# Miniprotein binders against Putative (5-formylfuran-3-yl)methyl phosphate synthase: the designs that were tried, part 23

Target 1, 236 residues: Putative (5-formylfuran-3-yl)methyl phosphate synthase, of Methylorubrum extorquens (Methylobacterium dichloromethanicum) (Methylobacterium extorquens) (q8gek8)
Amino acid sequence: MSDIVSISSARPRLLVSVRGPDEALTALRAGADLIDAKDPERGALGALPPETVRAIVAGVGGRAVTSAVAGDGTGREIAAAIATIAATGVDFIKIAVGGADDAALAEAAAQAPGRVIGVLFAEDDVAEDGPARLAAAGFVGAMIDTRGKSGTTLTSLMAAPQLAAFVAGCRTHGLMSGLAGSLGLGDIPVLARLDPDYLGFRGGLCRASDRRQALDGARVAQAVEAMRAGPRADAA
Below, E stands for the ipSAE of ESMFold2; O stands for the ipSAE of OpenDDE; V2 stands for 0.75 times the mean of E and O plus 0.25 times the DockQ between their complexes.

## First folded at step 10 (miniprotein)

Design N69 (from N65 with Y7F; at its last look DockQ between E and O 0.57; V2 from the best seeds 0.67)
Fold by OpenDDE base, look of step 10:
Structure N69 (fold): chain B 236 residues (1-236), chain A 81 residues (1-81)
Amino acid sequence: as target 1 above (236 residues)
Amino acid sequence: SDEDVQFLIELINELMDEAQDLVRSGNPEEATRLIELIRFLIEYADYLAEKGDPELAEKLQEYIDRATEILTELQDALSKQ
């Protein structure tokens, strides 16, 4: 039983999506807590080649948590992809929940026990029972993201009560929670109030705020500092 | 916690002050973004009031009412630019 360290973290942790080992090292050096391997050109769950994911994992060298997306398939459709990504040595594997039934979700989670995170999209109806269903299926985390439509942020797509209920639901069911979706530095103090385990970034931390551009280490460092300003940071 | 609520109020106030300055300085895009974040935080305050005890709910409601008035004034000011 891996101690799911209930990270009652005094602040949200920084998740940074990276497309290769160079960006992984940039994010890590700037203070990212979780390095998320994905292809930003292939959407929110665009998978990198397994060899690239292995290079990211090796570069991180256990100095941060690692994750990778298994692709844009759902449930049973991506079972082989989950297994392939799991074999890279990442700590967690992110998959879309989509319209998968409970049996398909359980089968997906079983491909990498204790390592699968479900992604829900803010452009879709996020069901209130989402955290409960994912927990019952054997997921260890749930994350809200956006499908990456230009000009939409998480806070523009979902109301605060819905996001708060999602985070609370994750906590109640022992899931790690993550919030992402075209976030910028200005979203940090706002979304930190919901007390998610992770806030996820890509575009907001890139040059020109473009997810297709290079990751900017200075912006990653700014995000780390912004997350330290949370109410629980003064209690340490 | 009472501390969490106080921090929320302080954050809303800070963003409101910044939004007012952006409106005055003629930065409508940045002001619009802050106004949306302020709205989001007010919605969160309302959620907390509904989940809180009656004393907390009363305190938050008084603040929410005032913050909503100021938010409306900011939106009206921005719409006139």
Scores: ipSAE 0.737, ipTM 0.893, lowest interface PAE 0.6, mean pLDDT 90
Fold by ESMFold2, look of step 10:
Structure N69 (fold): chain B 236 residues (1-236), chain A 81 residues (1-81)
Amino acid sequence: as target 1 above (236 residues)
Amino acid sequence: SDEDVQFLIELINELMDEAQDLVRSGNPEEATRLIELIRFLIEYADYLAEKGDPELAEKLQEYIDRATEILTELQDALSKQ
């Protein structure tokens, strides 16, 4: 069973987005719980080529949970993308789901039953019934992410009650819950209060805090340590 | 539940102390980020007070009012660097 599926731990799990097998091994060695295949150069939710995703899966070798982005939208193109990514062997497939009706959501989830996570963007005014609709459609999880506009963060885009309601909605409806969106180390103790199943990172764990630079294993290790800590001490 | 509220209060207090140190030492960008996080946590405390029973709401509301005053002082101090 996947560690992302409704674990009763008081600590969220660390998801790290990587662009290839070298970064996947860096994240794995540093202690990441979920290794997510995503292309930082192709928009807010960029899919990597299936060959690269397969290489990531092979490199991880079952030592961590894996996920990969399939893309954005609905219809035949996204359905085919989900099927293609599902064939790589990742544990979970992520798609953006804004604007889709219930039938389109159900069709997407059916491409990889029990493995599809719906991504809702903070900038798109996340609907309060998002978790309920995704669960009814057959998704296994939901997460909030950001489009990565310069100078914005998840907590600047969404108020605490909105994020708390999202996480609670996921729990009520049996979905894995994730929070991401330009997160840094300081966000960890804050967002952990909401008890999501995972927190997702890339840019804040890369060299120079630039998502287009290489993943920094020391920063990943710092994030792992922060996930294990309780309330932030003044001595740190 | 009470343990979770206690940890929230302790976290807010710790971040406020750190933000005060950053303002005092002239680190406005880092202080601004902590102030944003403190505001977020105060919003969360207020959410818990509104959703909780009246006893929890009373306990949290006095703390929320005090934390909000301190946050305002931090924001004022930051603007004067």
Scores: ipSAE 0.674, ipTM 0.865, lowest interface PAE 1.1, mean pLDDT 86
ESMFold2 (binder alone), look of step 10: mean pLDDT 81; pTM 0.761

Design N70 (from N65 with E30K K51R; at its last look DockQ between E and O 0.53; V2 from the best seeds 0.69)
Fold by OpenDDE base, look of step 10:
Parts: structure tokens; C-alpha cells; sequence
Structure N70 (fold): chain B 236 residues (1-236), chain A 81 residues (1-81)
């Protein structure tokens, strides 16, 4: 019985996307809860080489949760990629849900049982039944992200009720929830009100706020502190 | 919870004060971003009001109305710069 750690933590956890073991160590030392292995040059789900993902996993050494993207493919087309990434030893594998039918989603989730997270894009129509469908297919989490890399934040693309309903839907169906999409430090107190399990960052925590630049450990630490400043901290 | 609602109200108020200061200081880009976040939080407050008990809904609605007025004033002030 894998203890589904009911993350009843009253505060979102920090997901940081990294492109190598150096950035993974930077994020970990700064207090990131989840290290997400992806290539920022190859899209929102740009896969790193399996050897790089393995080096990230080894560098983290079980001190944080790890994830990796399997690529931009969906459904049956991504099955081999899921298996390849699963063999790196990451805790979770992120894939696009896209227009895959329920059978294709179930087949994708079956490549790494208890480890697959579905990614929905804010530029696409996010269906209200998304969490229910992903749970039924055997996914263990769902995340909203943005496809676009140019200036559109999650809060500019989706209304608060839609994001709130998504997070609540994930909770109802026993999925981990994540919110990402060009987030900055200023988004933390706002999106934390929706009570997601994770808030995901890349560009906002990089030098010059550029996702192609190096991860800035000081900005990661600021994000950790901002997440810790949640509603219970000001009552002391 | 009542505590969560109070914290939401406090956060909106804090961001509104900051947005007003940014508008006055001539920082339109930062002010625009805060106005977007304030709008998002007001939308969330409305979402909570619709799902709350009648007493909470009334309290939130009164606040939302006032916050929407202030947000409109901020947007108008920013548009004139």
C-alpha cells in the first residue's frame, strides 16, 4: 500500500523546473519541494535526455520529490517515452492530456502505474471533468500549465473560478494538483488561496526572469519563504 | 473558513494599497499586473460567496462591491497616464 501522502499541508509546495543536475542542486538547496526535469528550449513538456534525468535523480538523492516530462506526445504515441523516463527513477512522469480519449489516457497511465501526471494547457479548453477523467484513467495528479512562453501568465488565461474548480476537482478525485504558467513571486500569495498541492516555476525564478537563463537560488529561496508566509504566519 | 475569507480580504486590500502607490509613482507596468491579480482575487471572492452560507455570502458581496469600485477607479487612473 503506497502511502498516498495525503498532502494535507495547508500550504502549496514549490515545484521548480530544472534542465540539469546543477540546477537541481541549486533548487534543492534553496528549499524546492519538487524538482521537475524538463528542457525549457523544447516547450512546456520538452524532454531531457534520460541520462540527464538520471543524473538529476541521483543528485537529488531522495531529498525532494522528482518529476520529469516525457515529451509533447499524447496517448499511445508517448507510451515508449513514459517507459523510458520511468526507468530514470523519477517519482512522477508528466505528459500532455491533449485530445486523447479515455482509452489512450488509461494506456498512458499504465506505462508507469501510480506515477503519471496529466498536464492541461491554459490556452486549451480545460474541461470541468478533467480531474475525474484523469483519475479514472489511473493518473495520480493533474497540472495546468501554459504552452506559450511569451508573456502570458496563468492568471491572464484562466479565471479564478475555473482554477478553483480544477483544484477542488483534483482534491475530490484524490489527485495531486499543480498550477504553473509563467508564474512570478507575486503570483504566490494569489494562487496559494486556491490551495493547490504545487505551484510550478521556471522563468520567474531565473536570472532576468528568463527561463533560458540560469536558475537563481536566491529567487527560489524567496519563493519558498513566500509560500511559507501563508494565512497562518501573520497570526503570530 | 472565516479565517480564509478574512485573509483573502486582507490580501486584496494590501494589493490595492500597493497598486494605488504604483499608479501615483508612475509605474504603470507593475500597477497593471497588480490590477490583474486584484481582479483575479475578486473573482475568487465571488466564487466563494456563491458557495458560502447566506451570512458569508452577504459579507463577501458587500466587500466585492466596494473592491470592484476601487478597482475601477485604479483602472481609470492608470488609463489616464
Amino acid sequence: as target 1 above (236 residues)
Amino acid sequence: SDEDVQYLIELINELMDEAQDLVRSGNPEKATRLIELIRFLIEYADYLAERGDPELAEKLQEYIDRATEILTELQDALSKQ
Scores: ipSAE 0.760, ipTM 0.905, lowest interface PAE 0.6, mean pLDDT 90
Fold by ESMFold2, look of step 10:
Structure N70 (fold): chain B 236 residues (1-236), chain A 81 residues (1-81)
Amino acid sequence: as target 1 above (236 residues)
Amino acid sequence: SDEDVQYLIELINELMDEAQDLVRSGNPEKATRLIELIRFLIEYADYLAERGDPELAEKLQEYIDRATEILTELQDALSKQ
């Protein structure tokens, strides 16, 4: 009946997407590891106004890691968006990288060296060489996310070998890895098996599991517990 | 590692037991979600077996077949609800 204390250090961190400083404080108080400034109702990636991002950063006050979405354009448009979001003080800047060639990726990463994370959408046929391309371009991380509100989850869009290869590719190339996409509490013990650096949430941690509703601090706390509890986490 | 494989097997077993209870109690929506997650984990176990050493593959070989059979039976039972 003796317990064996695990010496494994690889547990995913909890990323919570928030719409403003009030939700940021809710997520922070409940124990979220990364506070992500994003509103899925605002365009393709849900970029928030820079003033709102700045308010979130100020409210968090360095007590957690912060990130924000800059956009999904190409060329000078995305470069300007990255610079604008970088000026808010967030730790990491996220951009969608589908459709960009290697030169465009390198130019984007150069706008905020060591701070840019590439978002690959599961619906866009995630390329096997995506991590290698992003690392070569100077990105610090990569993540997979999903689009829309069809109720389609990450695990229904991508098979385990695809997601495992993505995480392994990130590790091989020294990238931070993230998995997101309509995740609920029950996804945590499952996706944690792939050993990503973080799992990202919003809708599953909102009232009524509806991403348009307010973030629910009790649900965020449940997600924190699930990240720490291992294989016997309850389903939502 | 062997510890990681044992953890994965225990997780699949726990989720399978829960899914069986949900099917029997008439909760098809929650059961469907668990079945999807169990399928994902079985796919991951198969991925590990294909890339692991012979000892790892042997440990997983009969388990994956049995878990797949049970999952198929759950899916069939759910479709009749």
Scores: ipSAE 0.737, ipTM 0.899, lowest interface PAE 0.8, mean pLDDT 86
ESMFold2 (binder alone), look of step 10: mean pLDDT 82; pTM 0.769

Design N71 (from C35 with Q39R K51Y; at its last look DockQ between E and O 0.77; V2 from the best seeds 0.69)
Fold by OpenDDE base, look of step 10:
Structure N71 (fold): chain B 236 residues (1-236), chain A 81 residues (1-81)
Amino acid sequence: as target 1 above (236 residues)
Amino acid sequence: SDEDVQYLIELINELMDEAQDLVRSGNPEEATRLIELIRFLIEYADWLAEYGDPELAEKLQEYIDRATEILTELQDALSKQ
């Protein structure tokens, strides 16, 4: 019985994308809840070498949740990459959903049962049935991110009702939800109102707000505090 | 919940006050960003009103109408700079 950790956390958790074990330790020390192994130079789902992912996992040492992207491939094409990343010991593997059919999604999820998160891009049409389809395929989470590097934020690409419906859909289908896309500290109080499980950051927490620069531990700590300041969803 | 709505209203008001200050101080880029976040929250409030009880929906709609007016004034002020 895989304990579906019902992350009924009354507040969003902080996901921080890191490119190596040094940034992983910085994020962890600053209070990040999830350490996401990703190469920021290789796009929204840029995979790190498996050895780097292993070093991140070892550095975290079970003190936070870990994830890694498997690359930008979809469906059957990503299966081998999922298996490779799964062997690093990360808790979750992120993949693009793209235009994959239900059979391809199910095959992808089956490469790492109970560990695969689907990423939808805000520049693409996010279908309302997305959470339902991903749940049916055996995914354990869904995340919206931005594909582009142009500094266009999630809130500029998707309307609040669409994001709210996505988060609610994830909850209804027992998926973890995540929102990301060039987020800054100022986006936290806004997106926290939608009650996602995770808010994801990279550039907004880096020096000079540049995702290619070093992660700034002080900015990570500020993000942690900002998430803690939000209203507690009182358990009705 | 009523508490969630009250917090949303407070957040919108806080961002509106900050946006007004940024417009007055001549920070158009930061003001533009806050205006977009305020718009986003108003859209969320409108969505919440559709699923609220009638009393909550009425209260929220009255607020949305007022907030939309203020947002329009902020945008107009920013466009004149």
Scores: ipSAE 0.626, ipTM 0.854, lowest interface PAE 0.8, mean pLDDT 89
Fold by ESMFold2, look of step 10:
Structure N71 (fold): chain B 236 residues (1-236), chain A 81 residues (1-81)
Amino acid sequence: as target 1 above (236 residues)
Amino acid sequence: SDEDVQYLIELINELMDEAQDLVRSGNPEEATRLIELIRFLIEYADWLAEYGDPELAEKLQEYIDRATEILTELQDALSKQ
């Protein structure tokens, strides 16, 4: 277990968003650390049907950590979606949490204790206390993503001090931290300086760098190689 | 740590060298993206100098001033294309 803590801080892990079991296998074989079930055609946090998520989980077969999007918001509808996705067997469940009060956040996290990751969108000017609020509500992690409708990248939307403070806040409050948002291979050595737990990708690892096209296994492998480079590649 | 700061400086220097080559070879889209990443890293270095280990602040600040000047020259050169 102590080795797990040391390994988890050795380098950022690679999260790859996939839309089905074929892409999940592609990402797994190329070396992705986290396989995330997400529909690129349904907005910034599009949920896949539960049967598709279940097929992804079965195809991965415990060989990598899995996550899936349940949706955006809080309330009865999102609570039901979290419970439905939790039943598929994924390790983590992601929801967007902008605009929710603390009671709503706690209610959402309680649907799958210890498994819910809160997604904050860069366009919403992530509050300094976001990590503290999510940790107090019972979330296991927090990540920053982009809504994607403008095609802008994470580094264009948030300044380095904001992202550094977010990652530091997650660490202070015991949350897993993730950074995503139209990332490409060149972003990896840059964002790795902030020491997040993972970096999340889809479009930059797809054919023609287009998130609507097929995932490209060679690009995933290139991202894996880039994640393993740098001053912490030989740590632990 | 000192090792992390030194790696950051080396990374910025490598990206600046690459950006200079891209500007000179007429690759404005690639150069623009690299310049954005360099700006981001300089912002991070500035944050480290302000909120990080005071022992490193003076060397970081001197480096940041030089790197910012080079970045401005790259941006100006790119705008003339």
Scores: ipSAE 0.706, ipTM 0.890, lowest interface PAE 1.0, mean pLDDT 87
ESMFold2 (binder alone), look of step 10: mean pLDDT 80; pTM 0.751

## First folded at step 11 (miniprotein)

Design N72 (from N38 with E30K K51R I70L; at its last look DockQ between E and O 0.03; V2 from the best seeds 0.00; counts 0 for: pae E 2.1 > 1.5, placed apart)
Fold by OpenDDE base, look of step 18:
Formats: structure tokens, C-alpha cells, sequence
Structure N72 (fold): chain B 236 residues (1-236), chain A 81 residues (1-81)
């Protein structure tokens, strides 16, 4: 029984997407709470090779929570993709759930009981019943991200009431909540007011704010501090 | 909580002050981004007011009205640069 650590709601946790074991160690040392294995070159939910994910998991060595993306959920292969990534030893598996029916969602969640997180995209109509449907299917978390990584932030795509309702819906249904989408350090104090379990970053924590560049450990440390701080996140 | 609302108000005020300074210093790109974040927080304050008790709703509404006025003034100042 993975203790669903009732994350005492005092502050969001830092999710950092990494593309290899080197970046995983950088994020971990800087104080990231969750190390998310993702290929930034393959879109919002680009899956890494299972061997790379295993190397990340081994490098983290249980010192932080791990996740990995299983892909963008295209077609009937969601379940197989989850099963492949689940075998790497990550704590959680993230999958896009857009367009899946309830049977497909249930099949997906059943591949890794207590470990599957559904991802919804801000560019799509995020249904109010999204958290309820994911919970009913056996998901343990729901996350919003952006499909596009061309500078459009989550806050530019979704209004505060919509995001607040999503986070509240997750809480009501016992799901972990996550918010991501080209977030920067300046988004932390703002989105933290919604009380999500996780805020997710990649590009904003990379050199030159480019997701394709190397992860910057100093920026990860700044994000950790910003999540602990009161109203002032020094907008670097 | 009352503490969460106070923290929200403080955050909006801090970002508003920073945005005003950025407009005065001629940094329109950074000012525009802060204006967007302030607008988002005002929307969240409105969301809380709608769900709060009458006393909280009144307090937040008065604040929202004032913050919206200041934000409009800031946007107008930015547009003239």
C-alpha cells in the first residue's frame, strides 16, 4: 500500500520534468519533490525509452517520488503504454486521457492500480466532471498541462475559476492534483493560491528558459524556495 | 481561510506595486506579464467571494473593485508608452 501521503495542503510540491538520469540528479539535489521522466522533444507527454526511465528511477533511489509519461494517449494503446512504463519501477504513470471513454479509462487505470495520473490539456475543453470520471475509473491523480510549449502559459489558457474548480474537484474525489503548462517562477505564488498538490515545470527551470536546454539546478532551487515563501516570489 | 484571503490580497498588492514600478521604468514586457497575473488573481478573488460568507464576500468585493480600478489605470499607463 503506497501510503498516499496526505500531502499536508500547506504548499504545493515541485514536479520537475527530466529527460535523463543526469537531470534527475540535478533536480533531486536542488530539492524537487517529484522527478518526472519525459522527453521534451516529443511533445507534452513524450515518453522516454523504458531503459532511460529505469536509469532515472535507479538514480533517484527512493529519495524523491518518481513519475514517467506513458505517451499522448493516441488510440487503444493507452493500457499497453501504461504497462510498459509501470514496469520501470516509477511511482506514478502519467497519460493523456483526452477522448477516452469510461471503459478505456478503467482499462488504463487497471494496468497500474494506485499509480495512474490522467492528464488533461488546457487547450481542450476541460470538463467539470473530469476529476469525477478519472476517480471513478481508478486514477489516483489528475493534472492539467498545455499541449503547446510555444510560450503560452496555463494562466493564459484557463481562467482562475476553472483551475480552482479543477483542484477542488480533485480534492473532493480523493485525487492528487497537478498544474503545469510553460510555468515560470512568477507563476508559483499565483498558482499556489489554488492549493494544487503539484506544480509542474520544465522550460522555466532550464537554461535560457528553453525546455530543450539543460535543466538549471539553481532555478530548481529558486522554485523550491518560491513554493516555501509567502507572497514574494522574487520574479527572477 | 481568512489567512488565505489575506495572503491573496497581499500578493495582489505586491504584484501591483511591482507592475507600477515596471511601467514607470519602461519595462512593458514584464509589466504586461504581471498585469496578466494580477487579472488572474482578481478572477480568483471573485471566485472566492461568490463562495464565501456575506462578510467575506463584501470585503473581497470592495477590494476587487479597487484592484480592478488600479489595474485599469496601469493598463492605460502602459498603453501610452
Amino acid sequence: as target 1 above (236 residues)
Amino acid sequence: SDEDVQYLIELINELMDEAQDLVRSGNPEKATRLIELIQFLIEYADYLAERGDPELAEKLQEYIDRATELLTELQDALSKQ
Scores: ipSAE 0.764, ipTM 0.906, lowest interface PAE 0.6, mean pLDDT 90
Fold by ESMFold2, look of step 11:
Structure N72 (fold): chain B 236 residues (1-236), chain A 81 residues (1-81)
Amino acid sequence: as target 1 above (236 residues)
Amino acid sequence: SDEDVQYLIELINELMDEAQDLVRSGNPEKATRLIELIQFLIEYADYLAERGDPELAEKLQEYIDRATELLTELQDALSKQ
């Protein structure tokens, strides 16, 4: 499995959600670190068809880390979706995990050991012990995302101490940490202060800042530039 | 660390200056968003002050008090335009 975070760089990596192989190439050429397969038209965590995910993986050709959404929840249907997405060759598989008990979490993580990331939605509450529970269940990472309601962003839904504690909890328990949720370029220098492993984007990097429109390579490049700014930029 | 705290202070100051310009120019939507981000960073600074060594925490708290006062002044100015 590829490491999301470079050991010689403390700044967060850039994750870009894409709908297909041509957007994946756009993101890759612009410098995205993680290419995430997600369908913006199918609810809060929309899965792409497995054949589309495989086309994305093939198009990236190992030049970047890849991930894909398998769904929202736990249980047999989600377990099957994890296995199906795992077979496409993506590096990581994401599921939303709010409300699941520890046994359900463990069963989900077991479908793709070392490859499953748990998504917690800011609107549903993020329990203080969420990172500990996910780590104990066998997840490799945790991230906070939003449902994308109009006018709401990650920082409008969660205060800095809550997000800082989440990132610190992930670090304490050996999980990769991600922050997403209707982020724009202005959020990058702010959220980077919390030192998450990655920040996740789609809508802010699409034409007209609309997640249903085409990904804009120039905006992806701007996000890459913003990630490189700050006191950790030249530490190597 | 001292370097991380210094960068945080510089970032808050830069965003505060930008927010003041936006309030002055009558752009309430952009100003509101920037003020929210500044509030977020001040809250993060407070979080760090609670966890830092006593000397760093005291200096950071003095900055937080001043930054909070400036932010309140900006919020008041925005609400009156």
Scores: ipSAE 0.743, ipTM 0.903, lowest interface PAE 0.9, mean pLDDT 88
ESMFold2 (binder alone), look of step 11: mean pLDDT 82; pTM 0.786
OpenDDE base, look of step 11: ipSAE 0.747; ipTM 0.900
ESMFold2, look of step 18: ipSAE 0.471; ipTM 0.801
ESMFold2 (binder alone), look of step 18: mean pLDDT 82; pTM 0.783

Design N73 (from N72 with L15F; at its last look DockQ between E and O 0.01; V2 from the best seeds 0.00; counts 0 for: pae O 2.4 > 1.5, off the site)
Fold by OpenDDE base, look of step 11:
Structure N73 (fold): chain B 236 residues (1-236), chain A 81 residues (1-81)
Amino acid sequence: as target 1 above (236 residues)
Amino acid sequence: SDEDVQYLIELINEFMDEAQDLVRSGNPEKATRLIELIQFLIEYADYLAERGDPELAEKLQEYIDRATELLTELQDALSKQ
């Protein structure tokens, strides 16, 4: 019985996207809970080469949860990509949901049973039934991210009630929930109140706040501490 | 980058040292896990060598050969326990 660690912690976990084993170790040492293998130069779901993902998994060494993006493709291409990334030993595989029908979603989830996470983009219409559909297809998580990484934050695209409804929907359907999208340290207190399982970062934890620059371990550590501080009490 | 390669080498060395200590201490389960991880990092080094410039490839290959030898020695030591 794999102890499904009941994510009973009243605090979201820190997801950090990394492009190599170097950044993976930097994030891990700084206290990231989930190491997400992604190419920041190839968009929101840019896939790394399988060998790079394997090196990241090896570098983490079971000391944190791992994920990797399989890309933003659809249909048969994404199924093959999921299988390829699943073979790297990552815990979870992230894919774009896009306009896929229920059959395509079920086929995608079946490539790595119990390991596939669906990504919805905040620039797209996030359907209220999204979590329900993903759960029915056999996904184990859902996250919102931003497609565009140039200055558009999650909180600028989606209102807190919409994000809260998404997180609640995930919980209702037994999905892990994640929120990402050009997040900074300042977003943590606000988004933590929505009680997602994960908050995801890249650019906000890099040098010069540029996702193409090196990950800054000190900024990761600051994010960890901000997550531990919990939601800011609303100044009533 | 040269920096990425240097970091990979450092990571392999760190895990090799830990694996050696685990073999000596009689922890075969943890040692086995580290050996698997080291093998994956060596495979990644091979992947980088194939895509690097000839000078980088040569330097990496020398390291890979040595790391593979040491890994084999660890596996043999573990199998005798």
Scores: ipSAE 0.071, ipTM 0.536, lowest interface PAE 2.4, mean pLDDT 85
Fold by ESMFold2, look of step 11:
Structure N73 (fold): chain B 236 residues (1-236), chain A 81 residues (1-81)
Amino acid sequence: as target 1 above (236 residues)
Amino acid sequence: SDEDVQYLIELINEFMDEAQDLVRSGNPEKATRLIELIQFLIEYADYLAERGDPELAEKLQEYIDRATELLTELQDALSKQ
C-alpha cells in the first residue's frame, strides 16, 4: 500500500501564491492543488491582511488545500501573527525560520499544532539538519524559497545534491516538502525528479512573468498540465 | 526505482537535443538556461548513483560520463557564439 501511495504521491502538487479572492478563484478554476495567500509587495514572505485570507478561504470553499504566510522572525509578534492567520481557517501557516533556535521553533509550531510550515531561503546557508530540527520542533512541513524578485531560479541558487538531501530529509522526518523560488514551467520536470510534495509558483504564472502583476489563469493551467505529465501518472 | 531512473535519462536526452538545436540556431540565452537545467539533472543523477543500488549505479555512471562529455561539447560550442 505504501508503494502504491508513494508512486501516486511522488507527483508534486502545484502551489500557487495569490494576493486575493479573485486570483484564488482563477487558480482554483485552473486546477491548482494548494492556494497560498501571500502579499507579493511585502518582501519575500509577506503576509496578507487576515480579512483577505478569510475571503480566500471562503472563496475556495474546501475545494483545494489552503495556506497563508504569517511572516518571518521569532518571539511574541510572530506568535501573534500565526494565531491570527490560524483563525482565518487556512489549512497551513507558513513562516520563515532562519536561524531561530530550537526553543523558538517549538514555540512557533505550538501556536498552530500540526499546521505550521517552515520556510528556508536558498540565499541563506540552508543547514543540512534543517528538516530534523523543524520536525523535532513540531512543524508539519518545510520548504525552500528565494528572497529575490530577480529571474534567478532555485536551480541556479542551489545544487541538486543540496535540494535532493533537503527533500530526502523531509521524508525521513515525516515533513511535507516544498520547493519554490522564481520557478517557471521549465523547472517543473526537473524539480519533480526530486519528489517534493509540492512546487510553489507565483511570478512565472503572472502576466509578464512579474509577481506583482495579475495571475494568468492560462499559465496556471499549463503548470497543472505539466505537473500531471510523466511516468507517475495516476492509476486508473 | 528503475522507471524513475529511465525517465531521468530520457529527460536529460530530450533537453540535450533541444539545447543542441538552440546552440546551432544561434539562440544562446535559451540554450544557456537549458544547459544549466541539464547540468542540474546530471548532478542529480550523480547523487542517485552514489546512493543507489549497484546495478542502477552502474547504468547511471556510464550514462553520466557520456552526458557530461556531450554537455561539455555544447558549452564549448556555445562559448564560440
Scores: ipSAE 0.731, ipTM 0.896, lowest interface PAE 0.9, mean pLDDT 87
ESMFold2 (binder alone), look of step 11: mean pLDDT 82; pTM 0.770

